# VHH binders against q9c0y8: the designs that were tried, part 8

Target 1, 316 residues: q9c0y8
Amino acid sequence: MSASHPGILHEYTERLVAFELVGKSNVTLTSNVTRSLLLFVGGLGDGLLTVPYVQELVNPLDEIGWSIVQVQTQSSYIGWGTGSLKRDDEDLHKAVDYFLHIGGADFSTRKIVLMGHSTGSQNVLYYLTQSILPNYLIAGIAQAPVSDREAAYQFNGKEKTKELVDWVKAEYLDKGLGNDVLPRSKVENFFGEVPTSANRCIDLTDVRGNDDFFSSDLSADDFAKTFGNLKEISGSTAHSQLILLMSERDEFVSPSTDKAQLLNRFRESIRPTTSNSSLSGIIPGATHNVGPKSSPEALKWLINQLITALRSFIDQ
Key: E = the ipSAE of ESMFold2; O = the ipSAE of OpenDDE; V2 = 0.75 times the mean of E and O plus 0.25 times the DockQ between their complexes.

## First folded at step 1 (VHH)

Design x7 (framework vhh_7xy4_2)
Fold by ESMFold2-Fast, scan of step 1:
Structure x7 (fold): chain B 316 residues (1-316), chain A 121 residues (1-121)
Amino acid sequence: as target 1 above (316 residues)
Amino acid sequence: QLQLVESGGGLVQPGGSLRLSCAASGFTFSSYWMAWVRQPHGKGLEYIATISGSGDSTYYSDSVKGRFTISRDNAKNTLYLQMNSLKPEDTAMYYCARGKSPYLYSETDYKGQGTQVTVSS
């Protein structure tokens, strides 16, 4: 399990870091040459080096003049249980601002793509919809966008999940205790050992909770409030493209869910329509994290799709 | 070095029972969440059940809740799945997996070769 990885650890704000893996060229974002980046944010429980395919992206991206950078936020590892999408968004803006201002002679032409895995997909969609986007943030990529609420239904049952929601509202939210950590005995079946606040529990498990972007039972009007609200890039009338990559064999998505239909519903809701990327799709044979349980072709498909997307942005 | 070896599958009639076992080696078994996941031929993986390192917390898919029971014997480094009231839709390859929690187990999973369960008359 132990291994050494060459790279640069960036301190993008007082207590938070981002790790850039170095490819075969040995060129980095601090080099005296303009280099673009894919800024990667993981899902619940993720931090640096926890999503294995990220390491597999280093050399393919390096070949086309891009770095991949993994961002640590306050929500990394177990911090998510007392976090929020708003807090994550604040951290991601600090990281993007840092990477816009470091490096060689021509950083002002640097292109940034924000990529999320799992609940990182909520982070990406949230980021693209809150305010005017930083210069040269040209795309968001959501890999394995899944409903945490419907995952809870699948793992624990719909009725038990609704009982938890009702209990948390009655015993915590209605009493102004939203920031209090829930007793482990009440939520360990949902969140294991992770200290989880009442607010965070509701964000993830309630209908139309703050994280509830991808549930199959949401209406077209619900999707219009998120996918329909992408913001402009600063200094431009252009908008970032949104690329949605669902895993064909995602174990966190109910077998009763038609993934192709759901993906199409997300895509049809994207506004402006020019942000609806033709590169969105289903990763063949992929598990949630495109890991060892995936078909052998899944990782290569993901790498090729990402390289195709990033190459298309070089001449913009 | 790290190994998970599943056993106990077979052909069974609807309404029957099977007990699956997974022998783990190469890591501190009691420190990890363990899971059973299944994959019907040509279909995606389905999370079935998971259990905390201590055995105190368990999670089940709605499709198996009340019929299947996950358990572990940390002294023997063995994970079990007791499957009762089996249905044709339970037909799948069953895999033992290692992880960190129900939400995180797929991120660092190790799975074995699997054991086939076929439910038919």
Scores: ipSAE 0.000, ipTM 0.286, lowest interface PAE 12.1, mean pLDDT 87

Design x8 (framework vhh_7xy4_2)
Fold by ESMFold2-Fast, scan of step 1:
Structure x8 (fold): chain B 316 residues (1-316), chain A 124 residues (1-124)
Amino acid sequence: as target 1 above (316 residues)
Amino acid sequence: QLQLVESGGGLVQPGGSLRLSCAASGFTFSEYSMAWVRQPHGKGLEYIATISSSGGTIYYSDSVKGRFTISRDNAKNTLYLQMNSLKPEDTAMYYCATYRGEFSYTKPESMDVKGQGTQVTVSS
């Protein structure tokens, strides 16, 4: 839909931008008053303004002294098909570094929370666990964490997905051609028109591939390797909080999956236990994107949950 | 094939200086971000510094900020760490690592610390 949005476009690198939407107060991250920020990263195919609920967060966050910033990465729009979580992590750390230095902020006073949608949830978990770079996030929020591998099983069939994985390994990875773009005819049913490298295909669709954090068939030991290693905040003895918000009607999760049980398995694997936020939960009636087919109260629930979380970081 | 070979470590007194080097081969060094990480005896890996492919963006851990300087020479495929005002707590095995942009190096076991590292010991 055609619309105009007041805001600031930040150039956090020479090639990449982040867009701060401005609320009714007209206060921004460049203002004389210090504001904390929710840095938002979307999922596969997303870029600036593509996740509709983000625009609905602007004024509720503004009322409590928080700005929302949407980050463009090299993986935005169709770039993800030749990308990786590691490349995304580099971009996100540059964005965080930029916002810690803008507007004369005192590094001890500006709080940054990273929120991911869909595969943005993998970005959040990677940042807080696998990244070797220092952590300046007070919390990470994963909205609609889903298994891309199990989604492929659901929409393309498990055997066809395994056949694709085996073929890509034999014809590309075993031959050192991991960076080569796969023939569209082989992957169009999985990734549409997006140019997709052999490595990216395997990351998303292989058992224990680099993106495979959320699959229901993973063991407690698998979850311990990711959720069990949350990082300390640089310069502090505190660890980042992790908040997991699953969508009740997520169309990318099999109806046979017990979402409450799966969420509990993720949460019980979180270490240190102080990082396991009590604000994790299931968004009632929400579709994957908390979109128009959601129940009427789904968006309001999400907004209220986020406000509750962000207020707790100001008061503590 | 990726190979990283660290050198320049040794024994030094508190307040002293050392310059570490990392010789890279098996990839196009000038296209990738590089890092220095260390592992004190009996402890986990600790991030020290990261430098972008061009050298334009640099990050330091708070424990070394103001004392260590990371740099690179893309013509020589070499990464450096200048270590000043060394303290006993800087004693560790030092490794260089890369963010190659290849998806295969996103797992924890793929730190690319396949070399032996270089030992830095700070004592009287």
Scores: ipSAE 0.000, ipTM 0.126, lowest interface PAE 16.5, mean pLDDT 86

## First folded at step 4 (VHH; framework vhh_vobarilizumab_d1)

Design b1 (at its last look DockQ between E and O 0.57; V2 from the best seeds 0.00; counts 0 for: pae O 7.3 > 2)
Fold by ESMFold2, look of step 4:
Structure b1 (fold): chain B 316 residues (1-316), chain A 121 residues (1-121)
Amino acid sequence: as target 1 above (316 residues)
Amino acid sequence: EVQLVESGGGLVQPGGSLRLSCAASGFTFSDYAMAWYRQAPGKGRELVAGISSGGYTSYADSVKGRFTISRDNAKNTLYLQMNSLRPEDTAVYYCARGTYSFWKGSEYDYWGQGTLVTVSS
């Protein structure tokens, strides 16, 4: 649907932008040092305004003194095929550093929460548990933390996925060609029209590939290395909180997957235990992106959880 | 060239059964997702059932438990077994080829000419 959305386009580093949507109050991150933000990163193929619920968050968050900012990374749109979680993490740290200080803000007044949708959830978990860069986030929110590998098993077949992985390892990785783009004819049923490197293919589709945080067949030891490793906030003894929001009717999750059990396995692995937010849950009736095929109450439930969380981070 | 040819439609009484077939040619059938869509008079085209290249199936809520999608990759043929038919199932049924990609979901790029299913007494 065509529409105009009032906001501010920020160039947070050379050639990368983030869009601050402005609500009814007309208060912005530049105009008010006490205003905090939800920094939003989408999944594979996403960019500005592609995740349908983001527009619906603007005014509810504005009413409690929060801006929502949509970040573009080098992986946005079709850039993800030659990227990595590490490259994304570097981009997101630049965005956080930029927004931490605009308007004269600092940690005592402005809080930053990173929210990721779909593979943006891997960005959140990577930022909070794997990154070698300083952590400035008070919380991360992972909406639809879905395994890309298990989605490939569901849509492309487990045996066909394993055959692709074996072929890419033999023909590319073992020959030092990990950065080479794979032939479209070989991979179009997995990645469509997106140019995809051998390394990126393996990251997404191999067992314990670099993106493989949420697969149901990972061990407790695997989860301990990720969920069990929440970082301190830089300059503090506090740790970031983690909120996990699964979609009940997620079309990218196999019907055979017990979402409640899987969510519990993730949550039980979170260390320190004080990082394990009680606001995690399963969004009732929600599709993957909480879009219009969701039940009528799904979006309201999501908004309520987000407002509850964000209020708890500031004095209002 | 991609070719999809449906067959098996016809007139059936409520509660009856039909089996639709779609013969495919011009592409490597086993590499692609396939689906059945239907279009009732004056309505938009709606997804009935889909099957991924790996055999994962999905169904519209209105047909779940009554219809079964399947494929025979050796014969390059897609099937739809339709049981417990209702007057509301009356439509032209289309075979579609596409992809189920794990990051984008399903997309359909080629369609057959359709086969008419009429459910009435």
Scores: ipSAE 0.232, ipTM 0.625, lowest interface PAE 3.5, mean pLDDT 91
Fold by OpenDDE, look of step 4:
Structure b1 (fold): chain B 316 residues (1-316), chain A 121 residues (1-121)
Amino acid sequence: as target 1 above (316 residues)
Amino acid sequence: EVQLVESGGGLVQPGGSLRLSCAASGFTFSDYAMAWYRQAPGKGRELVAGISSGGYTSYADSVKGRFTISRDNAKNTLYLQMNSLRPEDTAVYYCARGTYSFWKGSEYDYWGQGTLVTVSS
């Protein structure tokens, strides 16, 4: 449904915006240097207010002294088709920098948690592990961290996905045409109407592609390269907390996949071990985006889990 | 040319069963998601069930537990098994070809002519 939401639209960099949702207290990041924020990034196809539960977080978080900000990146909406985790990471770093300082704040007064939904989870993990840019997050939250590759297997077929990958590699990547946009007639079954580059296709669908963080067929060594390599917070010897929140009824995870086991495999791979939050878990009754088809308790559980997490960070 | 031809519709009593078929041609059937839609008199067209190219199924709440969508890629045929039919299931049922992406959802570009299902005592 159409609705208006009170908030502040921030231009955190040229041509990109983020929306701070203002809660009942009317306290904002601009007006309070000690105000902390949950910076939220969606998944493929997402932009502002496209993830249903985000607006439901505003007041609960506001009550505990946290703002929620939705960030628009170059990958928002259909932009992901020609994007990359690296590009996303650059945008997110700009956002983090902007919000860290707005209102006269700094890292000593304001904390930032990056929360990613779906492919946003890859953004979170990339930021904390592979980014060459400095880490200023107290924590990252990966909500519905699912494998885009395995989702493609589920929806398009494993063999067809492999054929696509092989074709793209042969016809584009091997020829140095990774930035070319793939013909829609060849890839529309996978990517719909979204113009998708050869590189992006491979990132999302190739084994151990750049986005392949959460696939169930990855080895412990694979997880060690990602989960096992959390970076230090810039200027500190401390590390960010990493919270993983899987949806119990995630439709993009194969029914044959043991989600609990998979989550444990992720968690066990987190290094340093101190970054492995005990607050990681499975959202009961939740669909991928904790949307309307979720159990009524799913959203409540998520909210409570977030509140618990965010309160714990203020004391750090 | 893409063609979708529905069959199997007819008159059935409440509580009865029907099986609809959709014969697809003119494209690689196995590469595409498919769906059943229906349109009741005086109402808009609504999604009944969908099936991805990989076999993932979804249903409208109103038909969950009663209807089953399936496909036979070797026969280029989509099916809808309808059990426990109700008068409110009366509609023209359409087969649709879709392109499904796990990030954009389902889009449908071709439709059959439809087959009439009438549930009446």
Scores: ipSAE 0.020, ipTM 0.281, lowest interface PAE 7.3, mean pLDDT 93
ESMFold2 (binder alone), look of step 4: mean pLDDT 83; pTM 0.841

Design b2 (at its last look DockQ between E and O 0.11; V2 from the best seeds 0.00; counts 0 for: pae E 6.0 > 2, placed apart)
Fold by ESMFold2, look of step 4:
Structure b2 (fold): chain B 316 residues (1-316), chain A 122 residues (1-122)
Amino acid sequence: as target 1 above (316 residues)
Amino acid sequence: EVQLVESGGGLVQPGGSLRLSCAASGFTFSSYAMAWYRQAPGKGRELVAGISSGGSTSYADSVKGRFTISRDNAKNTLYLQMNSLRPEDTAVYYCARGTYSFWGRSDEYDYWGQGTLVTVSS
């Protein structure tokens, strides 16, 4: 369906925009310095209005004084194929800095939560655990924190994926050609028509590649280096909260994967333990993007969890 | 030139079986996800079954346990075995080529066949 959506388009840095959807109250981040925001980043291929549940969050969040903002990064749409989590992190920090201060706001008047869907979940974890840039988020929310590598194993085969990785290393990385775009004929069955660099391919598909945060075959020591390394909020001794929301019927997760057990392994690794939110869980009946094929209750459950979390952050 | 040509449709009684085939040409068949869609009279196209380049399958709830998607990469052919057919399965069935192996949108198919009619009626 085509539709128009009222909102404010923010140019948060040169050539990059974020879209603030406006709810029924007509209150915005530019009109109210105490209004807080959920900054949303999608997964591979996503951009403005591509994740179906985002539009449904506008009015529920508006009722509790929160805006939802969809961020466009250099990796939006097909740009991810020549990008990296590091580049995404730089874009997201610029967005957070912009929104933290518009209208004369600051951290004491405005709280910012970063929410990621799918590969956006890797953006969230990277921001909170790996980034060398200052952290001003009170929380991160990872919806559908799915392993890209294990999805490749499921859909393309483990041996075929390993063969691709070995070939890319030998023909590109070992020759210093990591930034070169791979021939589409070699990667089309993995990445479709998206131009993909050798480095990006390895990041997504190699064991312990730079995006490989959520694979079920990683060890507790692997998780300790990521989930176990939540950084302080800049200028504070406090740490961001981390909320993990898996989809019960996620089509990109192997049926053999015990999602509850995997979620528990992630949560047990979170350090400091005070960052391990009790609001983490499995969205009942939800598909990957909590879209129309989900049970009718899935979206309501997601909204209730988000509202509970966001309310808890206002009183701090 | 990419071509997808469906065959095997026809008239069957409820409870009967049909096997649909889709002959593919003009591209590297083994590198693409493939799917069967159907369109009943007065309705839009709906996904019936999909199969990834690596052989992973998915099915609409309405056909699980009755339909089986398969592929023969040596013959560049996609199949749909349809058992225990019901009047509700009456539709034109289309073969479709996916644009992504798994990271793409679920509804992104770039080439479609002409369709083969399946009628399930007593």
Scores: ipSAE 0.016, ipTM 0.404, lowest interface PAE 6.0, mean pLDDT 90
Fold by OpenDDE, look of step 4:
Structure b2 (fold): chain B 316 residues (1-316), chain A 122 residues (1-122)
Amino acid sequence: as target 1 above (316 residues)
Amino acid sequence: EVQLVESGGGLVQPGGSLRLSCAASGFTFSSYAMAWYRQAPGKGRELVAGISSGGSTSYADSVKGRFTISRDNAKNTLYLQMNSLRPEDTAVYYCARGTYSFWGRSDEYDYWGQGTLVTVSS
């Protein structure tokens, strides 16, 4: 569907842009130092305006004094195939720095929440737990935090996925060829037409690979290394809030998986415990991206949950 | 206006073959992933096969090795070659246009044809 959206296109670093969607109030981050923002990053294959619910957030957030910004990273669209969470994290830090200061603002006047969809959830977790760069987020929101590895099991088969991993390790990683792009004829069933590096393949499909945060077969010790290791906000002893929002009808999660139980396992692992938000939950009737196949109430629930969360952050 | 029109359905004996076609119009066909779905009597609609804009294919386990999805971008046409047909393949087959990509494939579809009936019976 073709449409136009009012907003401001920001060049937040060289060759990368972010789009601030402007709501009915016409208030922008540039015009108001106290304006806070929800910085949104999509998943594999996503770019600008590829997640359908984003444009529906604009006016509700605007009414409560928040802007929504979609960030384009080097991994956007087909770029993820040769990317990494580390590279994504670098881009996101540049974006956060840019938006924290435009209009003469700083951390004392403007708050930033990073929201990730799908693999964007790995970006959120990586930023808050694994990044070597300073944390400037008041909160992170992981929407549809699903295991890419288990998705591969579901769609390609567990044994075939293992065979792929073993082959890539033997033929590429063990030879120091991690940055080489895999032959499409060998991996197209997994990655489609997206050029995919050996390293990226392993990140996404190997047990305890770099992107393996949300798999149901991970141990408590695994979760402790991620959920259990939230970093302090830079310049403070405080920690960011972490909100996890799973989709009830997520098509990339096995039907045999108890989503409620899995969510609880994630939440129980969050450290410090004060970062475990009570606003985490399951979006009722929602498909992976809360798209058109979702129940009508799914989007409304998401919007209300976000409003509640964002209001609470301003009061802190 | 987006339009998808299926053809090629009919009655066939077990072990037989059919080729379905889907004529697309009203959009840039080559830019979209496409898929075949089917709905058997009393059952829900299920994915049969998908093909990305770049030509990458995927199949339901039940049809792997028997069905082949392909596209001709010059003709704006999607195809489904069905071999070794079984009674359980009996269904209305639908052509669909993809809207969302994950792992190089579409996971959502917004436009559908009216369907073509395939009946496999002795």
Scores: ipSAE 0.020, ipTM 0.356, lowest interface PAE 5.4, mean pLDDT 93
ESMFold2 (binder alone), look of step 4: mean pLDDT 84; pTM 0.852

Design b3 (at its last look DockQ between E and O 0.44; V2 from the best seeds 0.00; counts 0 for: pae O 7.8 > 2)
Fold by ESMFold2, look of step 4:
Structure b3 (fold): chain B 316 residues (1-316), chain A 121 residues (1-121)
Amino acid sequence: as target 1 above (316 residues)
Amino acid sequence: EVQLVESGGGLVQPGGSLRLSCAASGFTFSSYAMAWYRQAPGKGRELVAGISSGGSTSYADSVKGRFTISRDNAKNTLYLQMNSLRPEDTAVYYCARGTYSFWRGDEYDYWGQGTLVTVSS
């Protein structure tokens, strides 16, 4: 099923691109200095047009003066196996800086919202917690903030995941080989044919690994280091809002996990409390990426929630 | 080279039983999730049953209580015991090796050629 999608391919830094999908108005970020954007980062394995709801957001966002931009990072597609949240964050900061300056952008009106799907949700939370934020970055949206470690427990087995972690530590990390790519024959059942470094494996699958933000067995003290550590916006005491959107039928979340309770635990940990958005929620009937197996109402709910959020940010 | 070879299909009367086998080679069988899919004429492939590397099983609602998936890691063989067969079970049955990755879900990267099961009087 091939299709053409009108848009602008931006090279936001050497050899990294972002794709601005253009809606019916034909207004773009370069043609309108006050136009705001939703900067979208996918999860492991994602790239352009792989997350099915992104294409459906184009015209609804266009109607309220927003562009949606799909960012590619060094981790897009199979690049994630040798990457890190830190490397992703560096790429995302370059993308944000680029879009602030194109078209002579008007900083007083153009706003940027960073949205992540799946492990892109870790990218969002990481971005909001590292350093003082630009005053144009007014929110982060995390759709399907799922624990990679608990997904590995569910799909690969808890004991097999622990065995992998122990083996990687002993054979790689303890020997100073953290950046080495793991042999495919040893890790194919976890990572497929994606070249995966020892460090990346540990980040994703070890207890409190660098990506381990959303596991249900983390403590309030663990969440305080992430959800409780959102940075202020430059030139003010305000902070970006954080919106959390879980999928009700997320196949990467264990049946034993109470999603509503987990969402409440994330939200109660958010500091400052003014960053805790009332727009967070559970997308009814949705699968992980709100794809075709979702109930018909799921996509409509997501669109309405996003439009409500984005419209409210323009009023600020 | 990964190979999956199904066998045990055939003609059986309604209410009968049949046991499918899938001989696997070219990979470490015990490390992979495995599944049976089926495809009736004019329909897409549907999941019938899955089994993890650790032996945990799952079943489509239409076959639960009638079909049993199992594996023998020593013989590199996947099985499907089909009891109380119905005409609606008529299909080509495929053995599939799962990637079963925590980040991709229940994806399957190698498939057998299939074995035909016909349930008719």
Scores: ipSAE 0.293, ipTM 0.620, lowest interface PAE 2.8, mean pLDDT 90
Fold by OpenDDE, look of step 4:
Structure b3 (fold): chain B 316 residues (1-316), chain A 121 residues (1-121)
Amino acid sequence: as target 1 above (316 residues)
Amino acid sequence: EVQLVESGGGLVQPGGSLRLSCAASGFTFSSYAMAWYRQAPGKGRELVAGISSGGSTSYADSVKGRFTISRDNAKNTLYLQMNSLRPEDTAVYYCARGTYSFWRGDEYDYWGQGTLVTVSS
């Protein structure tokens, strides 16, 4: 579908842009220092306007004084193949800094919530827990936080995935060739047409790889290292809220996985406990990206949940 | 050049069976998710069944338990076994290739020309 969307294209850093979608009120981050924003980052393969429900959030959020901004990172589209959560985090911090101040605003006047879809959820968790850079988010929202590793097991086979990991480690990582791009002939079945580095392959497919946040076979200790280590908001003793929103019909989660139980395991691991939002939950009838194959109620549920969350942050 | 060629369609009576085939060429078949779609007269195209590169399958509710999607990577061929066919299964059936591996979910970029399946007494 081809369409035009009203908004403002921001150059938040060199060679990277973010698109602020403008709602019916025509209020923008530039024109209003008290305007808050939901900063949205997609998953693998995503860029601008690639996650369907984002456009549907514009007006509902606008009505409650929030803008939605889609960020393009170096990992956008096919860039993820040679990227890393660390690199993503650097880009996201630049975006947060830019949007925190644009229009003359600051942290006292403008709130930023980072929402990640799919692998964007790893970005959210990384930002809040592992980043060495300052945290300026009032909250993070992980939508469809799924294990890329377990997805690989599901779609490519567990044994084949393990073979890949072992091969990449032996032929690349052990030789200091982590930044080399893997031969397509060897990894096309996993990564398609996306040039993928050895490091990125391992990040996504290895047990306890850098992106391995949401796998069901992880231990409580593993979750403690991520969910259990939310950082303080910079300049404060307060912590960000973390909201986890799983899709009930997420096609990247094994049918044998109890999503509710898994979500609870994530939530129970969140520290401090005050960061564990009661608004975490499962989007009813939702596919991974809450797309057209989702139940009609799925999008409405998501919108309402977001509105509830975002309103609560303004009152803080 | 990517090519998908469907075959196996035809006229069958209700309760009958058909097996559709899709011959793929021009790409590494084993690396891609594949799917069957169908379009009935006056209706939009709908997903019937999907199969990942690793063999994971999914089905529309309307065909679950009756249809089976499978693939033979050695033959670069996608199959749809259709049992217990119903008049409402009448449609042009299309073979589709996934845009990316499993990372992109249920997106498809190439389609065959389709094969007609008619279920009628």
Scores: ipSAE 0.010, ipTM 0.334, lowest interface PAE 7.8, mean pLDDT 93
ESMFold2 (binder alone), look of step 4: mean pLDDT 83; pTM 0.841

